# Designs tried in a protein design chat: VH-VL binders against Jerky protein homolog-like (JRKL). Part 5

Target 1, 218 residues: Jerky protein homolog-like (JRKL), of Homo sapiens (Human) (q9y4a0r168to385)
Amino acid sequence: LQPEQIYNADETGLFWKCLPSRISVIKGKCTVPGHKSIEERVTIMCCANATGLHKLKLCVVGKAKKPRSFKSTDTLNLPVSYFSQKGAWMDLSIFRQWFDKIFVPQVREYLRSKGLQEKAVLLLDNSPTHPNENVLRSDDGQIFAKYLPPNVASLIQPSDQGVIATMKRNYRAGLLQNNLEEGNDLKSFWKKLTLLDALYEIAMAWNLVKPVTISRAW

## First folded at step 1 (VH-VL)

Design m08 (framework fv_remtolumab_arm2)
Fold by ESMFold2-Fast, scan of step 1:
Structure m08 (fold): chain C 218 residues (1-218), chain A 120 residues (1-120), chain B 107 residues (1-107)
Amino acid sequence: as target 1 above (218 residues)
Amino acid sequence: EVQLVQSGAEVKKPGSSVKVSCKASGGTFSDYAIGWVRQAPGQGLEWMGGIIPIFDTADYAQKFQGRVTITADESTTTAYMELSGLTSDDTAVYYCARDHYYSRGYFDYWGQGTTVTVSS
Amino acid sequence: EIVLTQSPDFQSVTPKEKVTITCRASQSIGSYLHWYQQKPDQPPKLLIKYASQSFSGVPSRFSGSGSGTDFTLTINGLEAEDAGTYYCHQYDSLPWTFGPGTKVDIK
């Protein structure tokens, strides 16, 4: 397989009203401006090929099927692939749906556009939220997932955390830039920040992760 | 213009404590973190810790953990660094610095420094 | 903790000469390396951020390069006002650490 045909996906939690670095979080709560504890969390999954030239739209799992801030927006028109789950955790059903409805079709389109065989492998760690390997296969068997044992995963994906850390740093920077542009202090900004705002910001943060950052992680 | 103004020089006895202040102006105190860095005579720079005022969250270098306390008061836009159990090894210039923690971490603006002398 | 080492410890240079200062990290820190200049009895001033980005108001003769574990600060055409001590600083992981400094004097 060529590097364009080799993909990796990683999950992380984001307290979208909390800055994702050097903040103490207890039982899913964090202190935000005004000394209010907020329990706002989503799960984010990043997926890209080994060249870093194909980054899939972020997968985001939130609590509400249709958050109030989405009132006028179809979930299919969001800057991310949005799913809902009680507790905002990735689960077997959501992972399978993402694989079948998003990953496989987008990988086929990308490989076809590059004149490459529509064959690809998705390398995953062995997480309880990931379905059995044998169900993560396209109907023709050409696009499939492969679980790596911890020892092998660490050797092949030594910088997974670096890509996620870079995206989260971009998210923080984007939030600060928006706050400065509006002339508000952080407390006023956090009060106005909606989940929809955060989804646009994290999508931009993911887009800013350079191909070389992803390719170096391999 | 952004400015960090520190309290004046202190002369302390061994075993006592010192509390240095750092008043921020010209920007927004709540948009940045404040770090504390010291420098002993003729020596290099040593990070002691820092605080993010909006989250009331402080981090400390292990060497100072248990002796240093960093706090912030949003109403006066002032950060404080208190060091206890002073010895002659704590004689140094103490600096506060604005930490671009949210954007990308670096110290852009520094206070003028506070000289702390510990003498028996 | 990440240890930073600098070379040379001290350099005495004639005006207009090129000065090269190196900073080596005990482990990879990506590009999270910053350079500061300190003159006697003054606080440090930021010169270069993220290994290679000049801070505002810094003369163009100062430049930085490097990534991972090896970094360089270059002064292309030292001026008298550049005498001072230069420190590298890593902001990759806590605790934040500084190099021991390189003192640059004018001959």
Scores: ipSAE 0.000, ipTM 0.427, lowest interface PAE 16.6, mean pLDDT 80

Design m09 (framework fv_remtolumab_arm2)
Fold by ESMFold2-Fast, scan of step 1:
Structure m09 (fold): chain C 218 residues (1-218), chain A 120 residues (1-120), chain B 107 residues (1-107)
Amino acid sequence: as target 1 above (218 residues)
Amino acid sequence: EVQLVQSGAEVKKPGSSVKVSCKASGGTFSDYAIGWVRQAPGQGLEWMGGIIPIFDTADYAQKFQGRVTITADESTTTAYMELSGLTSDDTAVYYCARGRDYWSEAFDIWGQGTTVTVSS
Amino acid sequence: EIVLTQSPDFQSVTPKEKVTITCRASQSIGSYLHWYQQKPDQPPKLLIKYASQSFSGVPSRFSGSGSGTDFTLTINGLEAEDAGTYYCHQYDSLPWTFGPGTKVDIK
């Protein structure tokens, strides 16, 4: 397999309403009054190939099936692949749906666009949220997942390195920049921030992660 | 692999200031928040503050506000913690530690520590 | 600020025994709790992040559980190298705070 055919996916939690700040946040709280932490939290899954040139659309798991901020937005036009789960955690069903409906089709399209064989491997840690590897396989068997042993996963899970940190850094920098550009104080900005706003911002943050940052992690 | 290397031990007089450095090697500096945690002899851990270099903003625990200044120099990949108005209560080991994301990530890499002794 | 308390303060254990350390927060912190191990004259090392997620390279005998205000670190089959002080750390609200520590000794 070529580097274009080798993928890795990793999950992380994001507290989308928690912003780095000076004195105003120190005196305040991480959460906006009246808003529970679980509703401010989403799970994000990042997936990219070893070259870093193919970054898949982010998978986001939130608590609400139909967030209020989504009312005027087509779900097909979201900047991320959105799923819901009571605790906003990845689970076996969501992972399998993502693999079958998103990962496999998008990898095929990418490899086809590059004139490469439509064959790929998805390298994963042996996490409780991941289905048995025997069920994570395309109908033709050419695109499939492989679980890394714990001792090997700790050495070669590139997405668990600086890539996720870079994305989160970009996310918070983008929020701060938008607040500064609007001329709003931090409290007003925080009150106005919706999950939909956060989804656009994290998608932009992921897009800003350079291919070299991802490829160097391998 | 990222390592944090701190400056050497210091012995200071009461009323003076100390500036401890923390140099990051083997990775991107600005991609990470740097926190400062101290530990007095035989005592537990106490967070003093931290900085996110790309935001050019530092946060401080109120107990140290007015006495502590945390800065970062991205060109040398070095963070600094300066503590003024030293008293014997400031005798401690001072650690810098990396948070992958200041707001939501754990401190996964720590410096070796810098012993600061305040005595007359 | 959020105050963390740990119990027990000290525990002396024979090798292969199960060790349970409890951390309690003065207010709900969700799952924003991390566990560290510190050996004499060394910096702390991250063991468990977000209450229950093992950090890479940490032996499987270490596990974490809990949410809200009550959290537990378990060492299932203590080894000689596990002697040290264990600290919980909340990452919910500034200022970040640590528990007072639990010292684990080997008999």
Scores: ipSAE 0.006, ipTM 0.435, lowest interface PAE 11.7, mean pLDDT 80

Design m10 (framework fv_remtolumab_arm2)
Fold by ESMFold2-Fast, scan of step 1:
Structure m10 (fold): chain C 218 residues (1-218), chain A 122 residues (1-122), chain B 107 residues (1-107)
Amino acid sequence: as target 1 above (218 residues)
Amino acid sequence: EVQLVQSGAEVKKPGSSVKVSCKASGGTFSDYAIGWVRQAPGQGLEWMGGIIPIFDTADYAQKFQGRVTITADESTTTAYMELSGLTSDDTAVYYCARTYDYESSGYSFDYWGQGTTVTVSS
Amino acid sequence: EIVLTQSPDFQSVTPKEKVTITCRASQSIGSYLHWYQQKPDQPPKLLIKYASQSFSGVPSRFSGSGSGTDFTLTINGLEAEDAGTYYCHQYDSLPWTFGPGTKVDIK
């Protein structure tokens, strides 16, 4: 397989409505001193090929099937592939749906557009939220997932080249930039921020991650 | 490759303060939470507090509140733990440790510094 | 404060034997428990996170199980390099607390 046919996916949590300072992050909740805990968290999954030239639309898992901020916006028209789960955590069913309905079709389209064989591998860690390797295969067997052995996985250091870290920095920088442009104080802006706003901002943050940042992580 | 390197051993008098440093190399410093854990001679591990540099927020164990201060400097990729009002009970090895996935995994300390011995004697 | 207790305090084991270490919490902590290994004059090393998830690079002979108040770390086929003190650590409630440790030695 060529680098265009080798993909990696990684999951992270995002406290999308956290003030830059005066916040304690405990057990998936953001706490502001003097106020009750506010749990404003989603799970994000980033997926790209080894060249960094194909970044898949972000997969986001939130709590509500249709949050209030989604009014007038169909989930199919969101800047991310949105799923819901009571705890906003990835689970086996959501991962399988993402693989079958999003990953496989988009990888085929990309490889076809590049004149490459429609064959690809998705390299994953052994997370409890990842289905058995045998069920993560396309119908023709050409696109499939493979779990990394523990001794090989230890050579991958996402924190060093920071694909997820870069995306989160871009996200927070974008929120600060929007606040400055509107002339609002930071606390007022943070109170008004909706999940829909966050989804557009994180999608933009992902799009700003350069191919070289992704390719260096391999 | 991520490595945490701590400052050298300290010998302090009762009533003084000590400031231990923890320099992170390899990874992007702002992506981590840094915790501080101490261990008295022949004893177990005791959590003191931690900081999430990107949020500029620190939490402390109540036992140490008022005499411990944890800070971080992104430009030097260094975290600090300052402990004041030292007594002989503070004689211990002080460790810093990082948590990469604090938004998902909380305080799982995946990489640790080598430790800094602080001895308090009169 | 949540108190963690470990059993046994000390265990001397022949190589290749199975070692079982238990950690009990004074109140339910869900699965917010991590396991560490510490060798003499070295910092601790993460083995298991969230009660049962192996950390990268940790040999498959190490496994964790349990939830609520009772947790177990198992070493299936102890090797010479596994001698050390093992600590459980709860992340459910502040302050974060550690167990007193279980020392494993090789005969």
Scores: ipSAE 0.046, ipTM 0.598, lowest interface PAE 5.9, mean pLDDT 81

Design m11 (framework fv_remtolumab_arm2)
Fold by ESMFold2-Fast, scan of step 1:
Structure m11 (fold): chain C 218 residues (1-218), chain A 118 residues (1-118), chain B 107 residues (1-107)
Amino acid sequence: as target 1 above (218 residues)
Amino acid sequence: EVQLVQSGAEVKKPGSSVKVSCKASGGTFSDYAIGWVRQAPGQGLEWMGGIIPIFDTADYAQKFQGRVTITADESTTTAYMELSGLTSDDTAVYYCAREYWGDAFDIWGQGTTVTVSS
Amino acid sequence: EIVLTQSPDFQSVTPKEKVTITCRASQSIGSYLHWYQQKPDQPPKLLIKYASQSFSGVPSRFSGSGSGTDFTLTINGLEAEDAGTYYCHQYDSLPWTFGPGTKVDIK
């Protein structure tokens, strides 16, 4: 397989609302005991090929089926692929839906656009929330998942080796920049921050991750 | 779980500089801050400063401002502490420690002995 | 800066006895106080965070209490491996500061 046909997906948690000012982060107030909320947390999954030139739309798992901040916004119009789960954790059903309805079709379209064979492998860690690899396979068998042993995954998971860190850095920098541009004080900005605002910002943060950052992680 | 591994012992002359490294393994480097704490022989613990790599923001104890520089390289998951204008009073073991975003120093490096000889 | 004082400076204890170490802050720090243990030639290890919360893997004989300006670390039934120096650390405001330490020895 060519690098364009090799994908990696990795998950991370994000406390999107519990974002302190620079001083508060250093002071540690954002993460003190009793300040953690399921509603302030989402699970994010990023997926890209080995060249970094194909980044899939972020998969985000939140707690609410239709958060208040979404109002009349159709979930199909969100900057991310949004799913809901009571604990805001990835589960077997959501992962399978993402693989079948988002990953496989988008990979086929990308490879077709590049004149490449529609064959790809998705490299994953062996997480309990990931389905058995035998069921993560396209109908024609050409696009499939392969699990890495835990000890190997920690050393060669491309997305885990700096890509997620870069994305989170971009997210936090973007929120701070938005506060400055709106002319609001920091407290007013954090008070008004909604999940919808966070989803737009994290999508932008993901888009700002350069292909070379992803490809060098391999 | 994160592990912090520091560079080896250094012997320095008065007036020189020393740069100590702290390499993190496991976990996500961006999810925490790295603090630097030193301990002179037979003395207690003294906080020098810390850095939040994702913000590229460092803070320093007033006593060390102007002499200490703390940096981080996310690509190698390594934090650095450089101390200049060394005197015999800087002879100490230097530790890096993780501040998991707002929690205590829960994981510590093994320490780097810096000896400043006259 | 916030100054922390500890008492006693030194304590020599028979195994299985109760050890009490106190830490006093120069101003109120709420519950933003942590306790560390340091053995000779080793880095400090976190024991108790936020005055009373045990860190993972720490033996149940260690407990912490207090708030505001007065804090206590208790070792109920000292074991031989508990010999070392104990430090309190305030996490209320920069700069972070540590107490001077309490050395606990076994006789």
Scores: ipSAE 0.000, ipTM 0.416, lowest interface PAE 13.9, mean pLDDT 80

Design m12 (framework fv_remtolumab_arm2)
Fold by ESMFold2-Fast, scan of step 1:
Structure m12 (fold): chain C 218 residues (1-218), chain A 121 residues (1-121), chain B 107 residues (1-107)
Amino acid sequence: as target 1 above (218 residues)
Amino acid sequence: EVQLVQSGAEVKKPGSSVKVSCKASGGTFSSYTIGWVRQAPGQGLEWMGGIIPMFGTTDYAQKFQGRVTITADESTTTAYMELSGLTSDDTAVYYCARDKYSWGDYYMDVWGQGTTVTVSS
Amino acid sequence: EIVLTQSPDFQSVTPKEKVTITCRASQSIGNYLHWYQQKPDQPPKLLIKYASQSISGVPSRFSGSGSGTDFTLTINGLEAEDAGTYYCHQSRSLPFTFGPGTKVDIK
């Protein structure tokens, strides 16, 4: 397989509504009184090919099936692929749906646009939220997932944390810029921030991750 | 590019307090966290706490909680570390250091020159 | 708190020799480990971030590796200006902690 046909996906949590502090970032504690951590936390999954030239639309798992901030926006028009789960955690069903309905079609479209064979592998670690690899396969068998043993994964994908860290830094910088442009008190900005606002900002942050940052992780 | 300049050496009596300043120049002050690290004579490095100036949020190592107060003034781009209830065990060089990004990069890439605090009677 | 240990405590090395310093964490810290060099009467200087990432302006003879609990700093061809104390630092959880240091002298 060519590097364009080799993909990797990683998950991370994001506390999008919490006032930043080292404690909230490192230990998952929020500094804003009265918040509901689940409603202010989402799971984000980043997926890209080995060249870094194809970054898939972010997968986001939130708590609410249709958050209030979404009521005027069709979920198909969101800058992310949104799913809901009671705890805002990735689960087997959501991962399978993302693979079948998002990953496979988007990879086919990309490879077709590049004049490449529509064949790809998705390399995954052994997370409990990932389905058995034999069910993560397209109908024609050409696009499929493969789990890497822990010792092999560390040799092939040594620095995926750098990609996620870069995306999170871009997200925070974008929020700071938004607040600066509005001229509002920081507390007021944080209070007004909606999940929809956060989804647009994290999508922009992902788009700003350069291909070389992703390819260096391989 | 970014430089941190600390206040001068202090000699203090047991039971008193000391306030060390750390003035940042260059770069965007609001885009990073200022941490404080001390080093007793002949000993290693010990993290005391830090502040995210843009939000005014602080974190302290439990050992210093109740005795240390870290503040920042964005208008003068200056961070402060005040330590109260001084004892001879607090004799050390106190450093301020920048975490390059306020909440994402916690490596300390720019350091102040250090402030020697001597507690003696 | 996460405790970091370093080995060796002290190393006296001939010029151009390879130096290896290890840092072990009491629990897994992923790649949230950074290396600093401190010379007498100077503040620490960042050498390596996130276990293995290079720092602009730091000579290429310095490299880092490792993940989880075991980390290594390598100086490939020690120069006279490399004499100093080397510290590892974890940023995985609060409180941030440092290793006890490894002193490197030129023979």
Scores: ipSAE 0.000, ipTM 0.449, lowest interface PAE 14.5, mean pLDDT 80

Design m13 (from m12 with heavy chain D99E K100G Y101T S102Y W103Y G104E Y106S Y107A M108F V110I; framework fv_remtolumab_arm2)
Fold by ESMFold2-Fast, scan of step 1:
Structure m13 (fold): chain C 218 residues (1-218), chain A 121 residues (1-121), chain B 107 residues (1-107)
Amino acid sequence: as target 1 above (218 residues)
Amino acid sequence: EVQLVQSGAEVKKPGSSVKVSCKASGGTFSSYTIGWVRQAPGQGLEWMGGIIPMFGTTDYAQKFQGRVTITADESTTTAYMELSGLTSDDTAVYYCAREGTYYEDSAFDIWGQGTTVTVSS
Amino acid sequence: EIVLTQSPDFQSVTPKEKVTITCRASQSIGNYLHWYQQKPDQPPKLLIKYASQSISGVPSRFSGSGSGTDFTLTINGLEAEDAGTYYCHQSRSLPFTFGPGTKVDIK
């Protein structure tokens, strides 16, 4: 397989409306006090090929099936592939649905656009949220998942963490920059921030991750 | 050019408290993290904690939790560090230092001139 | 907490010589390591951030390298004004910690 046909997916949590502190930024936990403020989290999954030139639409798992901030917004018009689960955690069913309905079709379309064989492997770690690899296979068997051996996963994990960290940094910077450029108080903007606003911002943050940042993670 | 200007030297008795100020002039204050680092005579550097002024959120080193309080006043662009229950072991130069923005950088790029606190009895 | 150790603890050097200072972390910190210079009765000054990134206004003779647990600060051609104590600092985990320092004197 060529680097265009080799994919990797990683999951992370995001407390999108948590007041920042050094601990929350470093550990990814919401540890700051609020005025009975609702602290909300989502699970984000990033997926890209080894060249970094194909970044899949971000996968987001939230708590509500149809959040109030979505209003009349068609879920198909969201900047992310949105799923819901009571705890906003990835689970076996959602991972399987993402693989079948999002990953396989988008990878197939990308490879076709590049004149490459519609054959690809998705390299995954041994996470409890990931189904057996024999279940993660396209109908024709050409696009499939494979679990990395522990020794191989260990070699690339530090670099993989860099991609997620870069995306989260872009998210936080984007929130600050957009609000300051509009002449608004960032603190008041943060209070008014909706899940829909956060989804657009994190999608932009993912789009800003450069191909070289992703390719170096391999 | 951004500067951090600290309050003057203090001489304190054991059991008392001290409150050191750090005023930022020029540049951005609210979105940066202001940290506090102390240095005992002839010794190395020790991180005490920090604050993100725009959120009022603080982080403290475990050694100082319960004794240290860090605050910030955005209207005067001033950060404060109050240390209580002073002993002779707290005799040191106390520095405020600016980390990068809370989402980007954790190196201390700008430092105050330092405040000498002497605990004697 | 992450413990940083520095070597050597003291070095006396002739001007124009190359100085190498090492910093080792008790666990991997990626590239979250920064170097500071402190002169007597002055606050520390940032020299290098994130293991190898240059700081505007710092002479090019200062350079940093390393990742994970082993880091090096190099001064290529020590000048008289470089006398001072050099500290490494990790920002990978709270609490932030500093190395014990390396004192550099001119012969």
Scores: ipSAE 0.012, ipTM 0.537, lowest interface PAE 7.9, mean pLDDT 82

